VHH binders against Uncharacterized protein YOR238W. Designs and how they scored, part 37

Target 1, 303 residues: Uncharacterized protein YOR238W, of Saccharomyces cerevisiae (q08634)
Amino acid sequence: MDEKVELILVPCHSIWKSSSHPSDNSVNLGQLPEYWHLAPFQYEGNDHLAFIKHGLTAIKLLLQRFDTATVIFSGSQTKKEAGAISEAQSYYFLFEKLIRYVMSNDNIDVPNFDNELRLLLKEVKNLLSSQNVNVDELFYGGSITTEEFSLDSFDNLIYSIYRFEEVNKKFPQKITIIGFAFKMPRFISCHAKAIDYPQSNITYIGIDPKPANYNQTQLSKYYDDLVQMEDKNALSLFSSDWYATKDRLLTKKRSRNPFNRTAPYAQNIFCKENGKRIEGIEDDEEYFETKIKCKMPWSSPRQ
Below, E stands for the ipSAE of ESMFold2; O stands for the ipSAE of OpenDDE; V2 stands for 0.75 times the mean of E and O plus 0.25 times the DockQ between their complexes.

## First folded at step 18 (VHH; framework vhh_7qbe_3)

Design w3 (from v4 with S27F V106Y; at its last look DockQ between E and O 0.90; V2 from the best seeds 0.00; counts 0 for: unsure alone 63.9 < 65)
Fold by OpenDDE, look of step 18:
Structure w3 (fold): chain B 303 residues (1-303), chain A 117 residues (1-117)
Amino acid sequence: as target 1 above (303 residues)
Amino acid sequence: QLQLVESGGGLVQAGGSLRLSCTASGFDYAMGWFRQGPGKEREFVAYISWSGDRTYYADSVKGRFTISRDNAKNTLYLQMNSLKSEDTAVYYCAAAEPYSDTDLDYWGKGTRVTVSS
């Protein structure tokens, strides 16, 4: 049996609408914004295309590391209007459909895909063909799976690590995260640190959204705004609330859990003496020093 | 929890104009409008950044609709000009904290716009 040692993590950012059918009888491969449950701001940057880039990049890397890597799409049931489907599941099914489409057609041009996506599809197809990997093997063989309980980026990391262990019966020795570039600091400097995962064993691949028809000045302003928002709405918050147990971040989590899901992994990090989840960590540093540091399965031995 | 309340909907003749408003209990959000027509899925209409310095429109409303916001009044607006029958829908105000993890979205209850031919 191949030794799985690498987690390829794709934090999800929306829910793909699998039931949406194009009016022109074309195939829904997530190429249009209306095929997604998008927030208002996700339309400007064509974020849905970035989502697809994230997933295809993950699959590409998986194929290059097929014996050692596992892809995990991570994201919970975050939208009531989407129904009881997780972001992760929606990604899983989208990419299954997309890859099947690519393998079943000589012409793999998808309308509204940009050049980067076209290239990724070609690369993935070539890898599948050259390695004689069929789609069933890729998706049903355990190399691609879902983490369906994450309510924020902290959860994305920690729950995916535990999901990896569930599937592979060992913790990942290295992690590759594919997401927005501006979110890298929270994952590396906050989340990884908070759970005592060696930062040196984490690779972050950043792929950002891109507004259409913007000039350089407009783009610059757009990306500056992303960084500012990241700092204000996430990085600063996680810096003072490492584990998202305090008011603002906790409220966000709760609001994103309309189906009242309970993560089975949470007790692994936040376990009370009675087996219940610890809530409301007052001193994150103390908690880290006493409960997390050098105590996690992936912690590096410290002298 | 953020509360959004839409107003300004009503009956209007084709070619007419209507201005929608959305009052928010907080205004530190990116804001937008969606609409849902009869028998149709909810669709994106317009978006405005937190500062108001960027706007984005669906192709179907571009050039006809204008989204704006007054942060001092905690109010989002949608000026709708040259209205068409296909613009008939319940219009929803939406707010989000952009990229603060998986997108927290708040929704209003909607206001009905009917465009008669």
Scores: ipSAE 0.828, ipTM 0.927, lowest interface PAE 0.6, mean pLDDT 92
Fold by ESMFold2, look of step 18:
Structure w3 (fold): chain B 303 residues (1-303), chain A 117 residues (1-117)
Amino acid sequence: as target 1 above (303 residues)
Amino acid sequence: QLQLVESGGGLVQAGGSLRLSCTASGFDYAMGWFRQGPGKEREFVAYISWSGDRTYYADSVKGRFTISRDNAKNTLYLQMNSLKSEDTAVYYCAAAEPYSDTDLDYWGKGTRVTVSS
């Protein structure tokens, strides 16, 4: 509460299929792409392994600063075909299952995990053993929770700040975001700036997708395309629509809400009393200067 | 609102070939094919990048299926060769804006492919 000062934020990108049972009697730990609701391009990048790396990295950091941090998995009920389960809740289920599995087994070399994942898993297991934190305390003691209303990356940041305050009774003094490295500019240079969150108090840890068996030329083309797509589909749009109230970004946000979720954070100035988003901000810089700058609970004093 | 319409499905004998197409009302997307066999979950078949310069295939179809796109005609294709009975499924065209946030997916209504022995 008064002791919790750091938000460790994991923006989610898919829904893990917890009920999927492998035909070969192996355990579903999220290691195969078929265990997830993936978009077409996420198969090439083995994106599901990156999702697991994001969550394990967040749990590792939490274990190193258990008394002062809260992990929030952030993402709404965005896939009609998955039913009324959020990305955030599916991550929570997966990581609880994965951690309990590794603490119950000596052999934690999960087939289809890459070397980076195996190392992360070993580190987390060692930290749990050495820090005297049992798995029930980790998952049920308030150190890990979900934010389940976000419909884009702007929401991931702003709703998780309000969720942190909801559970800890204070806004975070420090934020660490763990996500795709190529998305760092939209979070740091767009979103954090747009809500006046102090740049010195926010850190981004990036872990990109990794296609299997690509040579250096193939990898270079793949990562160049990621950067180009990030610019085309997100970064340039947020640069001219800071609050996602216009044109393409608002249309995308609306389409990601098949279950008609309404965020409960009435204190959030970007939501109306009923939790619906404010729309139609024409001049983003004027809105920032008049409504946001030095006026947010987390804003720095003028000097 | 993106609209996807598949065509080209039908009955074909094992070992034969079939070509699916998907017309889209807009084509600035990464595109893919998925399929759903009787009593199975929908599964990935093939992906092609928005520029068309990279393709990726499920292991079960690699070497037999070829995905391609004609951006001038807003059309996605799946050439299916050496068809097997396990390829019997409803085939769905899909589109997504890569990494735009929750990675929006658009789906066609599907076209049925039946492979006879």
Scores: ipSAE 0.635, ipTM 0.854, lowest interface PAE 1.7, mean pLDDT 88
ESMFold2 (binder alone), look of step 18: mean pLDDT 79; pTM 0.810

Design w4 (from v4 with T102S D103Y; at its last look DockQ between E and O 0.79; V2 from the best seeds 0.73)
Fold by ESMFold2, look of step 18:
Structure w4 (fold): chain B 303 residues (1-303), chain A 117 residues (1-117)
Amino acid sequence: as target 1 above (303 residues)
Amino acid sequence: QLQLVESGGGLVQAGGSLRLSCTASGSDYAMGWFRQGPGKEREFVAYISWSGDRTYYADSVKGRFTISRDNAKNTLYLQMNSLKSEDTAVYYCAAAEPYSDSYLDVWGKGTRVTVSS
């Protein structure tokens, strides 16, 4: 009846500053870029608003399929300047605060939220009001949790699959990923394929960043550069390094681990029995054919 | 590993100008400047895209500061004009690969700018 079968995965991209308080007596709901630990390019894109859209979309989907899905926010302690708090935990705190605030107020017109965010908030509020699910049940009842060890998008997928099993005692039969639209090919065509997850059982919902005050020509240039950088810095690399065990991807992954986190997922195909990550896979296709294909709990039957 | 080295900080009179430089060990990064004033959190100043064709500025510095890059020299610049006492801060160079969730997020050690009357 209440058996969880669907993973709703939100890969995280920053850390919300829960201790940041506005001087004008307004509430920190993540609506300003200064409330986040942002990389330089994330200011141009208003990326913080996309982060909130990702999480609200995940919660909306959860409420529509509450008995069968679990939301996992995924991301490690990746910012030295933020201290020992993970991206995932900061998202969890923010969305609990945001939803409790909205349920206690009729304030959907926060000046820095755009119309899409206001619509998402209204939809979530309406779903909570019309169902037998209250905010305590939503956040404390096991329907929303975190995965706090991921250092890249490959980890977001594989660690969240194992986290889902840790919480629900079964691997997910269906996965919905909610993230940036331009990242869809790396998740669907690279990561899911590399771990033998059936394509028919995984879906991607994309919500891209949106610079403020750009006309259509400026937006087109922005998105063209974004796609070019995605190809150069990620997609092309994962296409030749499926498991992120080689030079460029491994170096980037290690640089995001200032707090030396080690994932606890011993049944993970990339952790040895001593908990160490496998490195330096020379032939990814051979590794897939011999260690992965038709051998995962979620694999299709071997022909 | 990418390394960022800032230079050009110093003491300058209000109304004056100063140019900061940041030398990177590579050229494939979006880059920007942040600053941290006395008793304040670090704040965004300016950003330039990897291609160099888009720039973005904090409201407090628009019209006074100009960010630029010279990819042949792997160098980022911040031209600061019409300086005010509130511009006193340690200025940090930052670099990141745009929209790679495997991206490197690198910061320099900072260079101090003091604006006196």
Scores: ipSAE 0.605, ipTM 0.842, lowest interface PAE 1.8, mean pLDDT 87
Fold by OpenDDE, look of step 18:
Order: structure tokens, then C-alpha cells, then sequence
Structure w4 (fold): chain B 303 residues (1-303), chain A 117 residues (1-117)
């Protein structure tokens, strides 16, 4: 049937609260921060709206590439207080609900959505209508799925590639990543490189948070801070720890795994000859040269 | 390992003031306060950036609460003025490395604030 060749990857950044009900009996479509398990810093930039933009953009692209693309929401069970629900699953269910809402209502003006989201919803609705795509087919037909084991951005990429293969029985020839713009460098220059995926076959669509009611000076400081934090807390670390097996990044991963999940895909990239998982890589360059380079299913010239 | 310990909670009359503290083992975190009232879900109260140069408040506490931090002391504060019965809750301190990966947050055990009428 359809030859799926493109991975549309949405790294998740929170868990949507599906059970949360508005006090006014309105519909929970993720439009308010209280409908999410957010970290403190995610409130300032209304990050929850960015999350929705990520997903809708992914769905929009999928609809434009329906025969060749698969959307994967990627993120593990990262919050103990959220229960045994993965970020990916929460996204999946949110967007299912949102799309059903949009298709079931003439008025699709969701309260607290900004103009960008309104436009995205309209575009998605138009695409669905014009293509006569059934919502059930869209979500249950295999075009949208979840990767539920990722604990960081490195995992998001590599595990989603393997998830794609699980679903489509082939590795993706191209990847479109939809996320925060300031995270692009880690995905392209670190993660893709580390797993020997051709960077030329990766497209990154950046959609950043946007604080409300900030003047230009405030916004500038905000975005500068994002870049600085990205560099300090992620990019610099991944630059010296390609596979997140060393102390700082590993500790972070562990802290985000309160349910002690084990990724089935990890063995594919970190497997010893005896079948045991490699827990620590001392020399990333050596590891890359000896175990990864030109050895991955997607490595050139196999692609 | 990052640990957070809240203090300063107690019983206060409506209209009164209270100052909460949270001690953190590190200074490079974005920090915030949450609260959970009886029978309610945990809700956001306030956030302060790692440098302390930006603050953000829930609408329900704007103008009444002030979040601050002393990085030298590794302490987060919440000055609560004009307290209302609705402010009764267990208050939690939270810390995260901003955008390193979205859910790198740590929570304290909480401190109880009771506002009497």
C-alpha cells in the first residue's frame, strides 16, 4: 500500500491532563496551563500553546503528506504525579480530542487559543474536509502513533526512528522535527550526528513559546535566556556526552523515569556483543567510529 | 541530588501576611511555587527565573504575592500579603533546569498554609 518514508517527529514537553475538567463545564482542549503538568518555567512562555502548535503543525504536514508520512509523538512517562501516562500518549489523546472537536463543530474558536492556533485549526479542518479524511482513519490507521520511552531529546530522535520502523517496517528516509527552535542545534549537530543519520535528510520546524504582554526588552531577555539555558543545560552537555551515558545527562534521564521504564530500542544502539546494554561510553568518538559510523540502517550508502 | 525543603507555613488570619521559604541545593534552577488546596488540584502560584530577573504570577495572586530568591543562600521566598481563605493550601516549591528537557523538575514536600476567616 502506501510507502511511508517520512517521520514527522514531535518531541513532547509535558503531559496533558485528560481528566481535568473546566469548572464551567467547557471542553478541555489543552487551552489552559492548568490542563497540563507544567514545570515552573513553562508558565511564563505559555508553553502549552506551543505544544499544541507543535502537534497541529505535525498533523497539518501529515495531511499534506498522508501517503508518505507518519507522525510520532515522542515522550515517556516522566511525571509520577501524572500516573502511568506517557507524554506521547497524552499528546495523542489531546489531538484526537481536538481534531474531533474541530470536525464536529462549525465554530472552532477555542477560548484562549491565539491567532496562530486558530489558523492552524482552520487549516487542519480544511485539509481534513477537502481530503475526506475520517478522523478514525487518521488516528487509528497507523499514520499517527506514539513513542513512549524517550527520556530526553536524544531518545526522542533515535527511539522514534526505531518506532517508525516498528510501524512501517522500514526506516525513515527523511525526518521532520517539530519543536522549539532553540533546540534545533542539539538535534542536528549532536543527536543526528551521533547516530549517523544524514543531517541533510532532517528538517526542523521551530515554534517557540511566547510570553504574553511582554515588551520588546522583556521578550529579548526571555529569548536570550532560552538560548543560554539551552547551551548550558543541553547543547554543551550533549557535545561532550553524545549518547547521554555520562553522569549529568544520565542522572537527568533517570530523574525523568519515575516508573522505571526500559526502552526496547536501546539495545539496538547500545548493545554489547554479549547482548547486554552498554551503560557508559567513555569515548564517544571511538564508540561512534567503531560501532555507529556507517553501521546504522540509515547510514550512507544504505540510504 | 537536588532537594527542596519548604518552611514558613502556618495559621494566619485573613488579611494577614506570611512568608514562605524554600531551600534548594542549587542555584541554577528556575524555581516556582505551587499550591494544593483541600479537594483541589495542584495549581501554579508563581515562578522566578534562574537569575531572578523575571517573575510570573497566577492571576489569583497577582499584586498580593511576591516571589524572590537569594542565590547566595540557595533560598526561594514567597511573600504572601492580603491573604484570603482561598489561599489555604499546601504550598510546594519546585525547581527545574529550564528547557534542558521539559520535565526536569523537583518538588518539595510542601508547607501548609491555613487562612482563617
Amino acid sequence: as target 1 above (303 residues)
Amino acid sequence: QLQLVESGGGLVQAGGSLRLSCTASGSDYAMGWFRQGPGKEREFVAYISWSGDRTYYADSVKGRFTISRDNAKNTLYLQMNSLKSEDTAVYYCAAAEPYSDSYLDVWGKGTRVTVSS
Scores: ipSAE 0.818, ipTM 0.920, lowest interface PAE 0.6, mean pLDDT 92
ESMFold2 (binder alone), look of step 18: mean pLDDT 81; pTM 0.824

Design w5 (from v4 with T102N; at its last look DockQ between E and O 0.87; V2 from the best seeds 0.76)
Fold by ESMFold2, look of step 18:
Structure w5 (fold): chain B 303 residues (1-303), chain A 117 residues (1-117)
Amino acid sequence: as target 1 above (303 residues)
Amino acid sequence: QLQLVESGGGLVQAGGSLRLSCTASGSDYAMGWFRQGPGKEREFVAYISWSGDRTYYADSVKGRFTISRDNAKNTLYLQMNSLKSEDTAVYYCAAAEPYSDNDLDVWGKGTRVTVSS
């Protein structure tokens, strides 16, 4: 009866270590940085808490739009030391565990969650209780799934659009992306533009990392550096390499694929030539104008 | 490809000090130290921002270890004071481009530190 029309996309950023056992008999709910495979800079920002905020925000939105939305966690098997588990699958496992925890416990004050995360968890618990949600239906009934082949943010968007069609038999009419606020320009001004997704149909909800115990001056310097590094390491690169076919972005994409995953999306002829991904597009704007604009299943009509 | 070369490991008596170095073949990286002790998983030790003005430490080393960098030489340092037997480990230098899509993808070969009673 209900028709799924909205993709709620959560780009993933790490792998949760489900097998980690706390020495103090507490439950591993992702609340400590040691429960994740983190880069050094992700320790400063408590990025792992942002990952949890992203997923809980997606579930909150799903609960408000249950009949019309599908949540997709997106990210591949990117860490050799973690084994053959994707970022997306690890998020799926974590959020199922967390939701079952909140439904099984009266006291949900999780140690090491910050105040924003505690409030968000309380909001989610209230929605779950007031709607009398069956957790098996929530996670196994087709409303939450994974996209496990993405190796960068461009893939997160385009592969999740195709994954949404794969599971719902229609392309999404609306997309809500939930990720780091500082990454919004790369998704909206670069990726959505590059694939001709209508601007009026895509929304970005941003939740940034939050260092602990920083004063306002330290926070300002942290966020200024964050924006500068985003520009240097991603935004400026995607601005001149829309489809990640050139050396810097393509080399980085390849380095994130230690398990040699290849996406199985047969309808994805975008950026392909003779069944292979195109490498080395010289003029991205010309490629867009010639091959993409007004030619995608989700494109708006010309003028 | 970015190359990381550690040095400065060795045998030291408990309570002693040691300084590790890591030279990078390039610049513009956030850098840090990890270590792996006998029978343990690799664990975080310390991080320094690409600009050098922010540092972060694991609780187990806070107050005893100091991370620093010399951007002109592309060199990362770890000053290790008041060493304990539990600091015995192989220490790895790591570098990443921050927020490029979660891409910690360069590690050094490691340098061994042994702390004797």
Scores: ipSAE 0.599, ipTM 0.842, lowest interface PAE 1.8, mean pLDDT 87
Fold by OpenDDE, look of step 18:
Structure w5 (fold): chain B 303 residues (1-303), chain A 117 residues (1-117)
Amino acid sequence: as target 1 above (303 residues)
Amino acid sequence: QLQLVESGGGLVQAGGSLRLSCTASGSDYAMGWFRQGPGKEREFVAYISWSGDRTYYADSVKGRFTISRDNAKNTLYLQMNSLKSEDTAVYYCAAAEPYSDNDLDVWGKGTRVTVSS
């Protein structure tokens, strides 16, 4: 059995509504925003389509690296109104359904999918067919799994690394992250650094939302705003709170945990000598230097 | 902690107008309106960016509803014109920090709008 060495990480951004049925008896494949638990701002950019692109891209890459890669959808139970279903689980089931649909039908033109999604579906179908990969094997064979405890992007990375180890009994040597392009800096410059994962071993594939019917000026404003919001609401915060243990980021995490889930992986990074979780880190740099640097399973040896 | 309080709901005749308000503690949120009709799932109505410079509407309300905000007053508005029976629902205000891990942060308790035929 080929050694799994690569983590393909898909941070989730919503919860797919598996129980939603179209009134016209069409198939729910996540093609409409009403099939998702979306925030208000996620409607403008048709973010749900980007989510699907993220997942399909991950699956595509997996199929190209089937013997060495594992896909992990990462995201916790973040919405009370969605019930006790994790973002990760919802993604998992969506893509299972979508892939089964694609493999079961000659016409794979899903309504409301854009050309990019259509192309991705075609590519995935071709890969599955050419490799003679069984859908059951793809989803139930361990190549695709979920991380269900992440409450933010920091968690997405660190918990998925540990989830990878749970599944494959080794830590990933390479990580490919598929998400919004504007979030790349936080993952690479903040999170990877904070956990002492070699940045050179991380690849980021950015796929951004795309508003419909926007002119160039409107698009420019939209994307500028994304960058601004990213900086204000995430990048700047993580820059000063590496591990999301301080007030603002911690509060956000708590607000995204309506079902009071506890991550089993947290103890691996934030464990006190007495086995209790460290809840607040006053000096992130000191913490990194004394507790993290060159001490993680994936850390580079001290030259 | 951010709290949202909706107001302005009530009974209105078809073709009439109503203006909803939502008070929020803070101006840096993307905000929107949702509604849930009887026996229906909650649906998106309108969105406005944190700066107020962009708006987005559901097709069902385009041309009839206008979302706006006054950041100085920390208030979100929904002007509803040409109301239809189909617009009958509990209307909810929602707020989120845009793309801060892409989660909806806060919901109001809702205000009921009833459109009579």
Scores: ipSAE 0.838, ipTM 0.930, lowest interface PAE 0.6, mean pLDDT 92
ESMFold2 (binder alone), look of step 18: mean pLDDT 81; pTM 0.816

Design w6 (from v4 with S27D; at its last look DockQ between E and O 0.83; V2 from the best seeds 0.76)
Fold by OpenDDE, look of step 18:
Structure w6 (fold): chain B 303 residues (1-303), chain A 117 residues (1-117)
Amino acid sequence: as target 1 above (303 residues)
Amino acid sequence: QLQLVESGGGLVQAGGSLRLSCTASGDDYAMGWFRQGPGKEREFVAYISWSGDRTYYADSVKGRFTISRDNAKNTLYLQMNSLKSEDTAVYYCAAAEPYSDTDLDVWGKGTRVTVSS
């Protein structure tokens, strides 16, 4: 525990349906979109496979850095129809099941997985075997955990940092974020900056969705659209609302909290002198300069 | 606040056609249709991009259903042709801002489609 210095962060993007059973009695390992609570746009790019790639990549990296890293799946209870289960929990259980499946079977070819996923599974299995790592140890030993309060990407970063501290009793010295490539700018240029975490200590591994059966022109349009949407719906907003406390971003957060959860970490960065949570920040720059800059546990030179 | 209202459901004979509508405010949302049949889980039917330039369909409806939108009218459509008994379900309209940290933002109340054999 004392050696843990790296946060491997996986922002979640959906909730895996653990109770969903295939009609053919096959195993639900998240390989089909119907095993997830997906938004309409997440079907086009087979986003569910990207989610699995995110998690497996995280686990792979963890195994390569077992003594120094902690994986945190980050995402709150965002869907009423899914029940009181967090995105993070669903990821956690999916990958536990998937890893157990892989370790229990010689043939690890999961139907509907693409070649990239197959390769990742193989790599993970090889790492587990070569290191003689027990699956129980991997998942129950503290190396993989959940952050269950995040309502957006800003929360993903800041709450996971605090979750890391809860688990390891120290703040992470480095962070590896595994997510969609087009979301990298918001994490690095907006969120990290906003919380005064050194960007140089953040690594971003981007894995994007991949539509099936698209020609080059179609793919180009698809990915261009992703970038445009990212800019319009997230990057531009966070650029003017660093902490997601204003109008549009705040409304979005609220809409993604159907179970009315309160993050215990929020008070650490948005606390008034009287102990009450700050609900709105009028001037983000001023707030940063007076309340955040060089004052966070990870701020230089304390880090 | 974005609200979705479905309409156009009803009773139709197998092989028949029906057109569903969903009124939605705003043109920046990715929109789609879902359906939930009796005793079944809600399933994806079709998706259309915010610009309307891309569509995606479930295999079960491909070639029979057409999703479209009129942003000027703030309306989403689902043209359902060659309807089958298996298409009987409550159809739901859904809208989301693509990749804005929100998965599903808004659901309609649904409109019932019954296909008689």
Scores: ipSAE 0.821, ipTM 0.923, lowest interface PAE 0.6, mean pLDDT 92
Fold by ESMFold2, look of step 18:
Structure w6 (fold): chain B 303 residues (1-303), chain A 117 residues (1-117)
Amino acid sequence: as target 1 above (303 residues)
Amino acid sequence: QLQLVESGGGLVQAGGSLRLSCTASGDDYAMGWFRQGPGKEREFVAYISWSGDRTYYADSVKGRFTISRDNAKNTLYLQMNSLKSEDTAVYYCAAAEPYSDTDLDVWGKGTRVTVSS
């Protein structure tokens, strides 16, 4: 049956080291920062725990709407030191391992998970049990998949829309994005608008990083800096380069592609006929008005 | 195109000190130090925010190492005091734009530190 209508999108931010084995008898469930390829700033925020919260939240939502939604983890092979594994595939492997661990153990107290993550894991376990969902059906039945070519947040959205159509043969009627709360404006006010996705059909669930052992003053400063850095390094740039085709955003996008990946989505209008990305859009508003507005498969009908 | 160049490694006796440096070809990056000991995986050592106002240390070095930055020289420092044999490693400088789309993650070539006996 052709009943999938909702894309649940998880933009990925790192690569879980699936081959990393603890020297003791404990199991690698992504609970330590050393199990991930993290940038320096991601250690302060315990960002790896936020990544797990994003994926578990997506799986929770999927279990509540199992017949109508597809979860897509989105992110490319972005770290040469990690080898030819994508962020998305590493998330997929981690969550399959974590869910099988949850279903195989009565006591699911994972060391180093914070309180919020422990409660979320318990909620997901309860849903799995009450919904009588088989783990093989959850992961191998088409309800969870990957998008492995995205090099930035614009790609996360547009490529996952095409990936959803690739697997379900229809474009999503609604999208729920689960990511960092401080990144919501770039997704909703920039990316979704730039591709003419109806604003009433897209929702953002935000879960931010949480530094350990910070007092209220330290937390306030940390989160203020997150918003400032988001504005400086991303939001302001996308406001002046909607499609990431020029200047700083294109250079940054290229730097995340050490394995020279090229996305396979042939009908993606942001590709040249040879499959290469379009570059150098001079006037974004004019491009939107002439190429995008009311012309996308997901656009609202013209009056 | 960001480039990172480390220096300052060498041989030192236990209890001694070394100062590592890392010069960057640009500014506005969050920067940190990692290390890889013989037969071990690379591990986090220290981080300083792009503004320089927040620092964060691995437990194994807290109180002994100090990270700092001189933004006029685009240079990151790691002052390593009270060195122990377990501090023997290749030390890598790393830089990233915090929460940018690129999440720019650039590494230096490393500088070797050997702590004797």
Scores: ipSAE 0.658, ipTM 0.867, lowest interface PAE 1.5, mean pLDDT 87
ESMFold2 (binder alone), look of step 18: mean pLDDT 80; pTM 0.809

